# Designs tried in a protein design chat: VH-VL binders against Coenzyme F420H(2) oxidase (fprA). Part 24

Target 1, 148 residues: Coenzyme F420H(2) oxidase (fprA), of Methanobrevibacter arboriphilus (b1a7s3r263to410)
Amino acid sequence: VTIVYDTMHYSTQKMAHEIAEGIMAEGYDVEMFFLHEDERSEIVKSILDSKAIAIGAPTINDEPYPSIGDLMYYLKGLRFERTGIKRKAVTFGSMGGKGGTPASLGKDLGEYGFDVVDTCEVYYVPDEEENKACFKLGQKLVEEAKKI
Key: E = the ipSAE of ESMFold2; O = the ipSAE of ESMFold2 at other seeds; V2 = 0.75 times the mean of E and O plus 0.25 times the DockQ between their complexes.

## First folded at step 14 (VH-VL; framework fv_ponezumab)

Design p3 (from f2 with heavy chain G100Y; at its last look DockQ between E and O 0.89; V2 from the best seeds 0.00; counts 0 for: pae E 2.7 > 2)
Fold by ESMFold2, look of step 14:
Structure p3 (fold): chain C 148 residues (1-148), chain A 118 residues (1-118), chain B 112 residues (1-112)
Amino acid sequence: as target 1 above (148 residues)
Amino acid sequence: QVQLVQSGAEVKKPGASVKVSCKASGYTFTHYYIHWVRQAPGQGLEWMGRINPSSGSTKYAPRLQDRVTMTRDTSTSTVYMELSSLRSEDTAVYYCARFYYYGSFDYWGQGTTVTVSS
Amino acid sequence: DVVMTQSPLSLPVTLGQPASISCKSSQSLVYSRGNTYLNWFQQRPGQSPRRLIYEVSNLDSGVPDRFSGSGSGTDFTLKISRVEAEDVGVYYCMQGTHRPYTFGQGTRLEIK
């Protein structure tokens, strides 16, 4: 499973880690990518080799984080709808205001050929229940991916 | 509780190579990048490169990229940094550091002294 | 590469008096329209560096409140309101906005 995220502070990174813990608790490997650190080509290659992905980003002034937009544009060009497999996806993120980034990303991924199973958005910093929800989201993603 | 423990000091001849280990504990190894930073005697800090332990991908400082290799072993939670074709100017203390985000290194290893002398 | 320039490089200071260290970057450290990733590290004699301040002004856990960070864009400052004997060491600024990461040359703080 491939997890890709960007973060403004630590909140979205924490969510990514909790999702990864849920996936690993089910016995599956995770490749994690921080958009600022990893090359886009490596990230896309991991996504192409995966049946399940998680994509997360915070908002900046009520807009999606720009680095995620660059990745999403790249994924659009790859025509995942033509591969014959409908990979599972979740989206996640933190917000300090209006929010809506996970839902927007999910809509785009659906258009690109992914089966978006769920989303998770938190206000500011995830509390302990929100951390548990992210963990369970990772477990759910794996269970859905096993159906492929 | 988070701890990065590095291998012991090394003395090398010019032209040799050195491999320094950094064993992580107290956290999920694959969640955090590990960076390597070195410090020549009486000098400042120089970033060498980093590894993504989940994927194994690496990036190196351009000055060193032809001589440095970083690897990891997820079963032992250990990263390795190997520097080849050693020169006297490579004499330094080598540190591994845990990447938090955007270059904020929250935990550092104790350092490994590498001495290159003829 | 982003050049980080610290001044002074040597800072002898009287115990109990304030100290100030400047750090200037060759380009803006503001990431997109978001945060500024300027960090400060302290290296006491014979020890590994430790994180002191992250994102310009946030003190790391366990750092005394006599330390403060400020600045914007390309100009940043670390201040110690009342220097104590334990503050002896070398202080580095470091930028995390642009790759590769780069450090200032270091400022050696000593009690005179």
Scores: ipSAE 0.460, ipTM 0.810, lowest interface PAE 2.7, mean pLDDT 86
Fold by ESMFold2 at other seeds, look of step 14:
Structure p3 (fold): chain C 148 residues (1-148), chain A 118 residues (1-118), chain B 112 residues (1-112)
Amino acid sequence: as target 1 above (148 residues)
Amino acid sequence: QVQLVQSGAEVKKPGASVKVSCKASGYTFTHYYIHWVRQAPGQGLEWMGRINPSSGSTKYAPRLQDRVTMTRDTSTSTVYMELSSLRSEDTAVYYCARFYYYGSFDYWGQGTTVTVSS
Amino acid sequence: DVVMTQSPLSLPVTLGQPASISCKSSQSLVYSRGNTYLNWFQQRPGQSPRRLIYEVSNLDSGVPDRFSGSGSGTDFTLKISRVEAEDVGVYYCMQGTHRPYTFGQGTRLEIK
């Protein structure tokens, strides 16, 4: 399972970590990519090799983080609907205002050929219950991916 | 609590190689990149490169990329840095550091002194 | 590579008096969303570096509040309001905005 995220502060990174913990609790490996650190080609290769992905970004001034936009643009061009596999996906993120980035990313991924199973958005910093929800989101992603 | 524990001091001859280990504990190893930074005697800090423990992907400083290799073992939560074709200017203390977001290194190993002489 | 320039390189200070260290970058450290990824590290004699401050002004856990960071763009400052004996060491600024990550030359703080 491939997790790709960008973050402004800790919040979205914490969500990515909790999702990863949920996946690993089910006995599956996770490759995690921070967009600032890893090459886009490595990230895309990992996605192509995965049945399931999680993509996350914060919302700043009610707009998506630009680095995620570049990745989504690249994924659009790859035409995943033509691969014959409908990979499972979740989206996640933190918000400081109106939010909506996870829903928007999910809509885009659906158009690119992914089966978007769920989404998770938190206000500012995830609390204990929101961390638990992210953990369960990781478990749910694996459960859905097993159906492929 | 987070700890990075490095292997012991090494004395090497020019032309040899050295492999330094960095064992992580107190956190999920694959969640954080590990970077290596070295410090020659009386000098400042020089970034050497980093590894993504979840994927094994590496990036190295251009000056060192022909001589440095970083690997990891997720089952032991350990990162390795190997520097080959050692020269006297490679004499330094070598640190591993846990990468937080955007280049913030929140935890550092105790350092490994590598001395190249002969 | 982004060059990080510290001033002064040597800083003798009287116990209980304030200290100030300047760090200037050759490029803006502001990322596209307005965050600035400038960090400060302390290296006590014979020890590993320790993070003091991240994102310009956020104190790391366990760092006394006599330390503070400020600045924007390319100009940054670390301040100690009242220097104590345990503050002796070398202080490095470091930028995390641009690859490769780069450090300042270090500022050696000593008690007069």
Scores: ipSAE 0.477, ipTM 0.807, lowest interface PAE 2.6, mean pLDDT 86
ESMFold2 (binder alone), look of step 14: mean pLDDT 91; pTM 0.903

Design q1 (from f2 with light chain R33Y; at its last look DockQ between E and O 0.84; V2 from the best seeds 0.00; counts 0 for: pae O 2.6 > 2)
Fold by ESMFold2, look of step 14:
Structure q1 (fold): chain C 148 residues (1-148), chain A 118 residues (1-118), chain B 112 residues (1-112)
Amino acid sequence: as target 1 above (148 residues)
Amino acid sequence: QVQLVQSGAEVKKPGASVKVSCKASGYTFTHYYIHWVRQAPGQGLEWMGRINPSSGSTKYAPRLQDRVTMTRDTSTSTVYMELSSLRSEDTAVYYCARFGYYGSFDYWGQGTTVTVSS
Amino acid sequence: DVVMTQSPLSLPVTLGQPASISCKSSQSLVYSYGNTYLNWFQQRPGQSPRRLIYEVSNLDSGVPDRFSGSGSGTDFTLKISRVEAEDVGVYYCMQGTHRPYTFGQGTRLEIK
C-alpha cells in the first residue's frame, strides 16, 4: 500500500501515520511518501505496484493541493482504467478554513480509474477520536483491497 | 522514548571508505526520514542527504552524491551511511537525525567521529 | 544552494542580560502551502545539536520560554530574554524548505 501526502505543519502527516498503523495492523507493508522529500517518479512507481493508495493534502485559503496537483495531473495521464486492476483509494487531509480537499481529490481519483472507498478530513490537528478514525480508515482500505 | 544510536569512532586513511550505522528505537521506523549531517572540527553543520526508510529512496547533497550511499534494514530499524574515497577534509563528526513533525530534525544521534589521516 | 547568514558569529553576553541572533536567507523560505521551515538549533559543548524552535517561532518541547523566534520570508531572529549559564554553546539557524538543506555559520554564545 502506498501513502502519499503533503503537509504544511504536522496534521496531515499525523493522519498519514495513523492510516499506516491501521494498514500495518492488518499485516501489510506501507510505502510512505512526503511530497516535499520524495521524487515523483518513485511515488508513481510505488502506486503502479500497489493495489491500494491513500492520498492526503491540507487545504488553505480555498487553494487546494498546489504541490499534490502536479502528481494528480500525472496520474490523470497514466490512464489507470487500462491497467487491468481497479485500485482502491482513500483521501485525507486537514483544514484551517473552508475544507473539501479530500472530496475533490477523491472525485479526481475516481475519474482516473481508482475506486475511492472513503475520505477523512479534520480541522487543524486530529483529536483522539479522529486519530482512531484514521487508523480504522487504513484497516478499511485493506479490507476493500482484498476484494480485488 | 525515541533514540538514535550510532556506531563507534573510526580512523581511516585517505582513499578508504567508512560505513556508519544509526539504529532507531522508540517509534515506527518507516514513518520518518533519516538525514545525515556532518560537522568538521571547530566548524558548522553540513547536510549530507537523507533516506526514506519505507521505500529505501535516497537524496544526496550534490557535493557528495558521487561518494555517499545510504541504505536501511527495516528488520533491524537501522540506517547506514557509507562515504567512499575519503579525504582529509572528510574528518568530522557524523550525525544521523530524524526528520520529524514540523519539517525539521527533532532527534539526533550521539555522533560518530571519523578521522582521516596519513 | 540557499545561503544562511548569521550575525553575530561571536556573542559574549553578561549573565542575566538579553541576547539576539540574526539569520538571513538568500531565498524566501516559504513553502508551497505558506509555511516557513526556518529552524533554530542549540549545540552545547560536546553535545549533539538540539532543536529549539521550528517554523520560525514555535518553541520545541522542553525549551524554556525565555527563548523566542520571529521573522518572515528571509529575515529571522532568535532572542533569549535573560541568558543563563546553561545557554552557552553554538546556535544555528537552518532552512528546511529547499534542498540541499543548509545551516547558518553558527553563533557562539559565551558568558563574559
Scores: ipSAE 0.508, ipTM 0.830, lowest interface PAE 2.4, mean pLDDT 86
Fold by ESMFold2 at other seeds, look of step 14:
Structure q1 (fold): chain C 148 residues (1-148), chain A 118 residues (1-118), chain B 112 residues (1-112)
Amino acid sequence: as target 1 above (148 residues)
Amino acid sequence: QVQLVQSGAEVKKPGASVKVSCKASGYTFTHYYIHWVRQAPGQGLEWMGRINPSSGSTKYAPRLQDRVTMTRDTSTSTVYMELSSLRSEDTAVYYCARFGYYGSFDYWGQGTTVTVSS
Amino acid sequence: DVVMTQSPLSLPVTLGQPASISCKSSQSLVYSYGNTYLNWFQQRPGQSPRRLIYEVSNLDSGVPDRFSGSGSGTDFTLKISRVEAEDVGVYYCMQGTHRPYTFGQGTRLEIK
């Protein structure tokens, strides 16, 4: 399973870690990529080798098109609907205002050929219950990926 | 308690290679990048590169990219930095550092002194 | 490469008095979400570096509140309101916005 995220501070990174813990609790390996640190080509290679992905980004000024947009544009061009495998996806993120980035990313991924099974969005920093929800989201992603 | 414990001091001849280890404990090893930074005697800090321990992906400083290799072993939670074709200018203390929350180095190893002489 | 320039490079300070260190970058350090990855590290004699401040002005855990950071864009400042004997060491600014990551040349703080 491939997790890709960008983050402002801590919140989206913490969510990514909790999702990863949920996946690993089900016995599966995770490759994690922080967009600031990793090259797009390496991320796309990992996605192509995966049956399931999680993509997350924060929202700033209530805008749904963060720096993760370069990756999303590239994924659009790969035409995943043509691969014969409908990969599972979840989206996640933090917000300081209206939010909506996970939903927007999910809509786009669905158009690109992914089966978006759920989302997780928190206000600022995830609390204990929100951390549990991210953990469960990781478990759900694995459950859905097994159906492939 | 997060710890990064590095291997011991090394003395090398010019032209040799050195491999420094950095063992992580107290956290999920694959969640955090490990960076390497070196410090020549009496000099400042120089970023060498980093490894993503979940994927094994690496990125190196351009001045070192032909001579440095970073690897990891997830079963032992250990990263390795190997510098080849050693020169006297490579004499330095080599640090591993965790790229933590808030996008910077929150924990550092104790440093490994590498001396290149003769 | 982004050049990080510190001044002064040597800073003798009387115990109990304030200290101020300037750090200037050759490029803006603002990342795509508007945050700024400017960090300050302290290296005490014989020790590994230690993070003091992240994202311009946020104190790391366990750092005394006599330390503060400020600035924006390309100009940044570390201040110590009252220097104590334990503050002796070299202080580095570092940018984490652009690769390769780069450090200032260091400011050696000494007690007069």
Scores: ipSAE 0.493, ipTM 0.823, lowest interface PAE 2.4, mean pLDDT 86
ESMFold2 (binder alone), look of step 14: mean pLDDT 92; pTM 0.906
ESMFold2, look of step 15: ipSAE 0.480; ipTM 0.816
ESMFold2 (binder alone), look of step 15: mean pLDDT 92; pTM 0.909
ESMFold2 at other seeds, look of step 15: ipSAE 0.476; ipTM 0.818

Design q2 (from f2 with light chain R33W; at its last look DockQ between E and O 0.75; V2 from the best seeds 0.00; counts 0 for: pae E 2.7 > 2)
Fold by ESMFold2, look of step 14:
Structure q2 (fold): chain C 148 residues (1-148), chain A 118 residues (1-118), chain B 112 residues (1-112)
Amino acid sequence: as target 1 above (148 residues)
Amino acid sequence: QVQLVQSGAEVKKPGASVKVSCKASGYTFTHYYIHWVRQAPGQGLEWMGRINPSSGSTKYAPRLQDRVTMTRDTSTSTVYMELSSLRSEDTAVYYCARFGYYGSFDYWGQGTTVTVSS
Amino acid sequence: DVVMTQSPLSLPVTLGQPASISCKSSQSLVYSWGNTYLNWFQQRPGQSPRRLIYEVSNLDSGVPDRFSGSGSGTDFTLKISRVEAEDVGVYYCMQGTHRPYTFGQGTRLEIK
């Protein structure tokens, strides 16, 4: 499973870690990518080799998210709907205002050929219950991916 | 308790290679990048590169990229840094550091002294 | 490479007095989401570096509140409100916005 995120502070990275822990609790390995540190081409290779992905980015004032936007544009061009594999996906993120990035990313991934299972959005920094929700989201992603 | 424990000091001849280990404990190894930073005697800190332990992906400082290789073993939670074609100016203390939350190094290894002498 | 320039390089200070260290970068350290990855590290004699401040002004866990950081864009400052004997060491600023990551030259703080 491939997890890709960008983050402003702690919030989205913490969510990514909790999702990863949920996946690993089910016995599966995770490759994690922080967009500031990793190249798009390496991320796409990991996605092509995965049955399931999780994509996350923060939302604040509905500002453009250039790093994740570049990845999404590249995924659009690869035409995943033509690969014959219906990969499972979740989207996640933190918000400080308007919100809606996970839903927007999910819509785009669906158009690109992914089966978007669920989304998770958190106000500012995840609390204990929200951390548990992210953990369960990781478990759900694996459970859905097993149906492939 | 997060810990990074490095291998012991090494003495090498010019032209040889050195491989320094950094064993992580107290956290999920694959969640955090490990970076390497070195410090020549009496000098400042120089970033060498980093590894993504979950994927094995690496990035190196351009001045070192032809001579440095970083690898990891997820079963032992260990990162390795190998520097080849050693020169006397490579004499330094080599640190591994965890790239934590907030985009910087929150935990450092104890350092490994590498001495290159003829 | 982004050049990080610290001033002064040597800082003798009387116990109990304030200290201030400047760090200037050759490029803006603001990342795409608005984050500024400017960090300060302390290296006591014979020890590994220790993070003091992340993202310009946030104190790391266990760092005394006599330390503070400020600045924006390319100009940054570390302050110690009252220097104590344990503060002796070398202080480095570091940028984590652009690769390769780079450090300032270090400022050696000594008690005079």
Scores: ipSAE 0.464, ipTM 0.814, lowest interface PAE 2.7, mean pLDDT 85
Fold by ESMFold2 at other seeds, look of step 14:
Structure q2 (fold): chain C 148 residues (1-148), chain A 118 residues (1-118), chain B 112 residues (1-112)
Amino acid sequence: as target 1 above (148 residues)
Amino acid sequence: QVQLVQSGAEVKKPGASVKVSCKASGYTFTHYYIHWVRQAPGQGLEWMGRINPSSGSTKYAPRLQDRVTMTRDTSTSTVYMELSSLRSEDTAVYYCARFGYYGSFDYWGQGTTVTVSS
Amino acid sequence: DVVMTQSPLSLPVTLGQPASISCKSSQSLVYSWGNTYLNWFQQRPGQSPRRLIYEVSNLDSGVPDRFSGSGSGTDFTLKISRVEAEDVGVYYCMQGTHRPYTFGQGTRLEIK
């Protein structure tokens, strides 16, 4: 499973870690990528080798975080619907205002050929229940990916 | 507790290679990038590069790119930094550091002294 | 590369008196979140560096509140309100916004 997140913000990083822990609790390995630390080609290769992905980004000024948009545009161009596999996906993120980035990313991924299982969005820093929800989201992603 | 434990001091001749290990414990190894930073005697800190332990992907400082290699072993939670074609200028203390919360190095190894002398 | 310039490079201070260290970057350190990844590290004699302050002004855990950080954009300051004997060492600023990550030259704090 491939987890890609965009931001060094503590909240989104924490969510990514909790999702990863949920996946690993089910016995599966995770490759984690921070979009601005890793090259897009390495991220895309990992996605192509995976049955499931998790993509996270925060909302900035009530708009999606611009850097994740470049990855999303690249994924659109790959035409995943033509690979014969409808890979599973979740989206996640933190917000300080209106929010909506996980839902918007999920809609786009669905159009690109992914089966978006769920989304998760928190205000600022995830509390204990929100951490548990992210952990469960990782478990759910694996459960859905086993159906492929 | 988060801990980064490095291998012991080394004395090398010019032209040789050195491989320094950094064993991580107290956290999920694959969640955090590991960076390497060195400090020549009486000098400041110089960033050398980093590895993503989950994928094995690396980035190196351009000045060192031709001579440095970083690898990891997820089964032992250990990263390695190898510096080849050693010169006297490579005499330094080499640190591994975890790239943690807030986009910064939150934990450092104890340092490994590498001395390059004839 | 982003150049980080510290001033002064040597800072003798009387015990119990305040100390101030300046750090200037050659480029803005504001990241896309609006956060500024300017960090301060302390290296006591014979020890590894230790993070004191992250994101300009936030104290790391276990750092006494006599330390404070401030600044924005390209100009940053570390202050110690009352220098204690254990504060002796070298202080580095570091930027984590632009790759490669870069450090200031260091400021050696010593008791007069």
Scores: ipSAE 0.470, ipTM 0.803, lowest interface PAE 2.5, mean pLDDT 85
ESMFold2 (binder alone), look of step 14: mean pLDDT 92; pTM 0.907

Design q3 (from f2 with heavy chain F99M; at its last look DockQ between E and O 0.81; V2 from the best seeds 0.00; counts 0 for: pae E 2.3 > 2)
Fold by ESMFold2 at other seeds, look of step 14:
Structure q3 (fold): chain C 148 residues (1-148), chain A 118 residues (1-118), chain B 112 residues (1-112)
Amino acid sequence: as target 1 above (148 residues)
Amino acid sequence: QVQLVQSGAEVKKPGASVKVSCKASGYTFTHYYIHWVRQAPGQGLEWMGRINPSSGSTKYAPRLQDRVTMTRDTSTSTVYMELSSLRSEDTAVYYCARMGYYGSFDYWGQGTTVTVSS
Amino acid sequence: DVVMTQSPLSLPVTLGQPASISCKSSQSLVYSRGNTYLNWFQQRPGQSPRRLIYEVSNLDSGVPDRFSGSGSGTDFTLKISRVEAEDVGVYYCMQGTHRPYTFGQGTRLEIK
């Protein structure tokens, strides 16, 4: 499973880690990528080799960070709808205002040929219950991925 | 408790190679990038490169790119840095460091002294 | 590569007096939408570096509040309001915005 997140903000990073722990608890390996640190080509290669992905970004000024948009544009160009494999996806993120980034990313991924099984968005910093929800989101992603 | 423990000091001759280990404990090893930084005697700090332990992906400082290799073993939570074709100017203390919040090293190993002398 | 320039390189101070260290970058350290990845590290004699400050002005856990960081863009400052004996060592700024990551030359703080 491939997890990609924008910025190492504590909230979004914490969510990514909790999702990864949920996946690992089900016995699956995770490759994690931070967009600023890792090369886009390596991220895309990992996505192509995966049956399930998680994509996260925080919302600032009610808009996603620009670097995640670059990745999404590239994924659009790969025409995943033509591969015959309906990869599973989740989206996640933190917000400081009205939010909506996980839902927007999910809509885009659906249009790109992914089966988006859930989204998760938290206000500022995830609390204990929200951490557990992210963990369960990772487990759900694996459950859905087993169907392919 | 987060801890990075490095292998012991080494003495090498020019032209040889050295492999320094850094064993992580107290956290999920694959969640955090590990960087390597060196410090020549009486000198400042020089970033050498880093590894993404989850993927094994690496990025190296351009000055060292042709001589440095970083690997990891997830089963032992250990990263390795190997520097080949050693020269006297490679004499330094070599540190591993964990990247916590982005752009920042929150935990450092104790350092490994590598001495290159004929 | 982004050049990080510290001044002074040697800083003798009287115990109990303030100290100030300048760090200037050859390029803006502002990353998208305002994050500035400028860090300060302290290296006491015989020890590994220790993080003092991340993202310009945030004190790391266990760092005394007599330390403060400020600045923006390309100009940054580390201040110690009242120098104590334990503050002796070398201080480095580091930028994490641009690749490769780069450090300043270091400022040696000594009690005179």
Scores: ipSAE 0.513, ipTM 0.840, lowest interface PAE 2.3, mean pLDDT 86
Fold by ESMFold2, look of step 14:
Structure q3 (fold): chain C 148 residues (1-148), chain A 118 residues (1-118), chain B 112 residues (1-112)
Amino acid sequence: as target 1 above (148 residues)
Amino acid sequence: QVQLVQSGAEVKKPGASVKVSCKASGYTFTHYYIHWVRQAPGQGLEWMGRINPSSGSTKYAPRLQDRVTMTRDTSTSTVYMELSSLRSEDTAVYYCARMGYYGSFDYWGQGTTVTVSS
Amino acid sequence: DVVMTQSPLSLPVTLGQPASISCKSSQSLVYSRGNTYLNWFQQRPGQSPRRLIYEVSNLDSGVPDRFSGSGSGTDFTLKISRVEAEDVGVYYCMQGTHRPYTFGQGTRLEIK
């Protein structure tokens, strides 16, 4: 399973880690990528090799960070609907105001050929219940991916 | 609880290579990037590069790119830094450091002194 | 490479007096109109570096409140309101916004 996130901020990174722990608790390996550190070509290769992905970004000024938009544009061009496999996806992120980035990313991924299983958005910093929800989201993602 | 423990001091001749290990404990190894930073005697800090432990991908400082290699072993939670074609200017203390949630180094190893004899 | 310039490079201070260290970057440290990844580290004699401040002004866990950070864009400052004997060592600023990551030259804080 491939997890991609954008931000060095605690909230979205913490959510990514909790999702990863949920996946690993089910016995599956995770490759994690931070857009600021890793190259897009390696991220896309990991996604192409995966049946499930999780994509996260924070909301700033009601818009996602530009680097996540670059990745999403690239994914649009790959035409995943032509592969005959509808990869599972979740989206996640934190908000400081209006929010909506996880839902927007999910809508885009659906149009790109992914089966978006769920989304998760928290206000500022995830609390204990929200951390548990992210953990369960990781478990749900792998359960859905097994159906492929 | 988070701990980075490095291998012991090394003495090398010019032209040789050195491989320094950094064993992580107290956290999920694959969640955090590991960086390497060195410090020559009486000098400041120099970033050498980093590795993504989950994928194994690396990025190196351009000045060292031709001579440095970083690897990891997820089964032992250990990263390795190898520096080849050693020269006297490579005499330094070598540190591994974990990149924390805020894009900086929250935990550091104890350092490994590498001495390159002239 | 982003050049990080600290001043002063040597800072003798009387115990109990304030200290201030400047760090200037050759490029803005604001990441894609988001966070500013400017960090401060302390290296006591014979020890590994230790993070003091991350993201310009946030104190790391266990760092005394007498330390503070400020600044924006390219100009940053580390302050110690009242220097204690344990504060001797070398202080480094570091930028994490641009690759490769780069450090300032270091400022040696000494007790007069």
Scores: ipSAE 0.520, ipTM 0.840, lowest interface PAE 2.3, mean pLDDT 86
ESMFold2 (binder alone), look of step 14: mean pLDDT 92; pTM 0.914

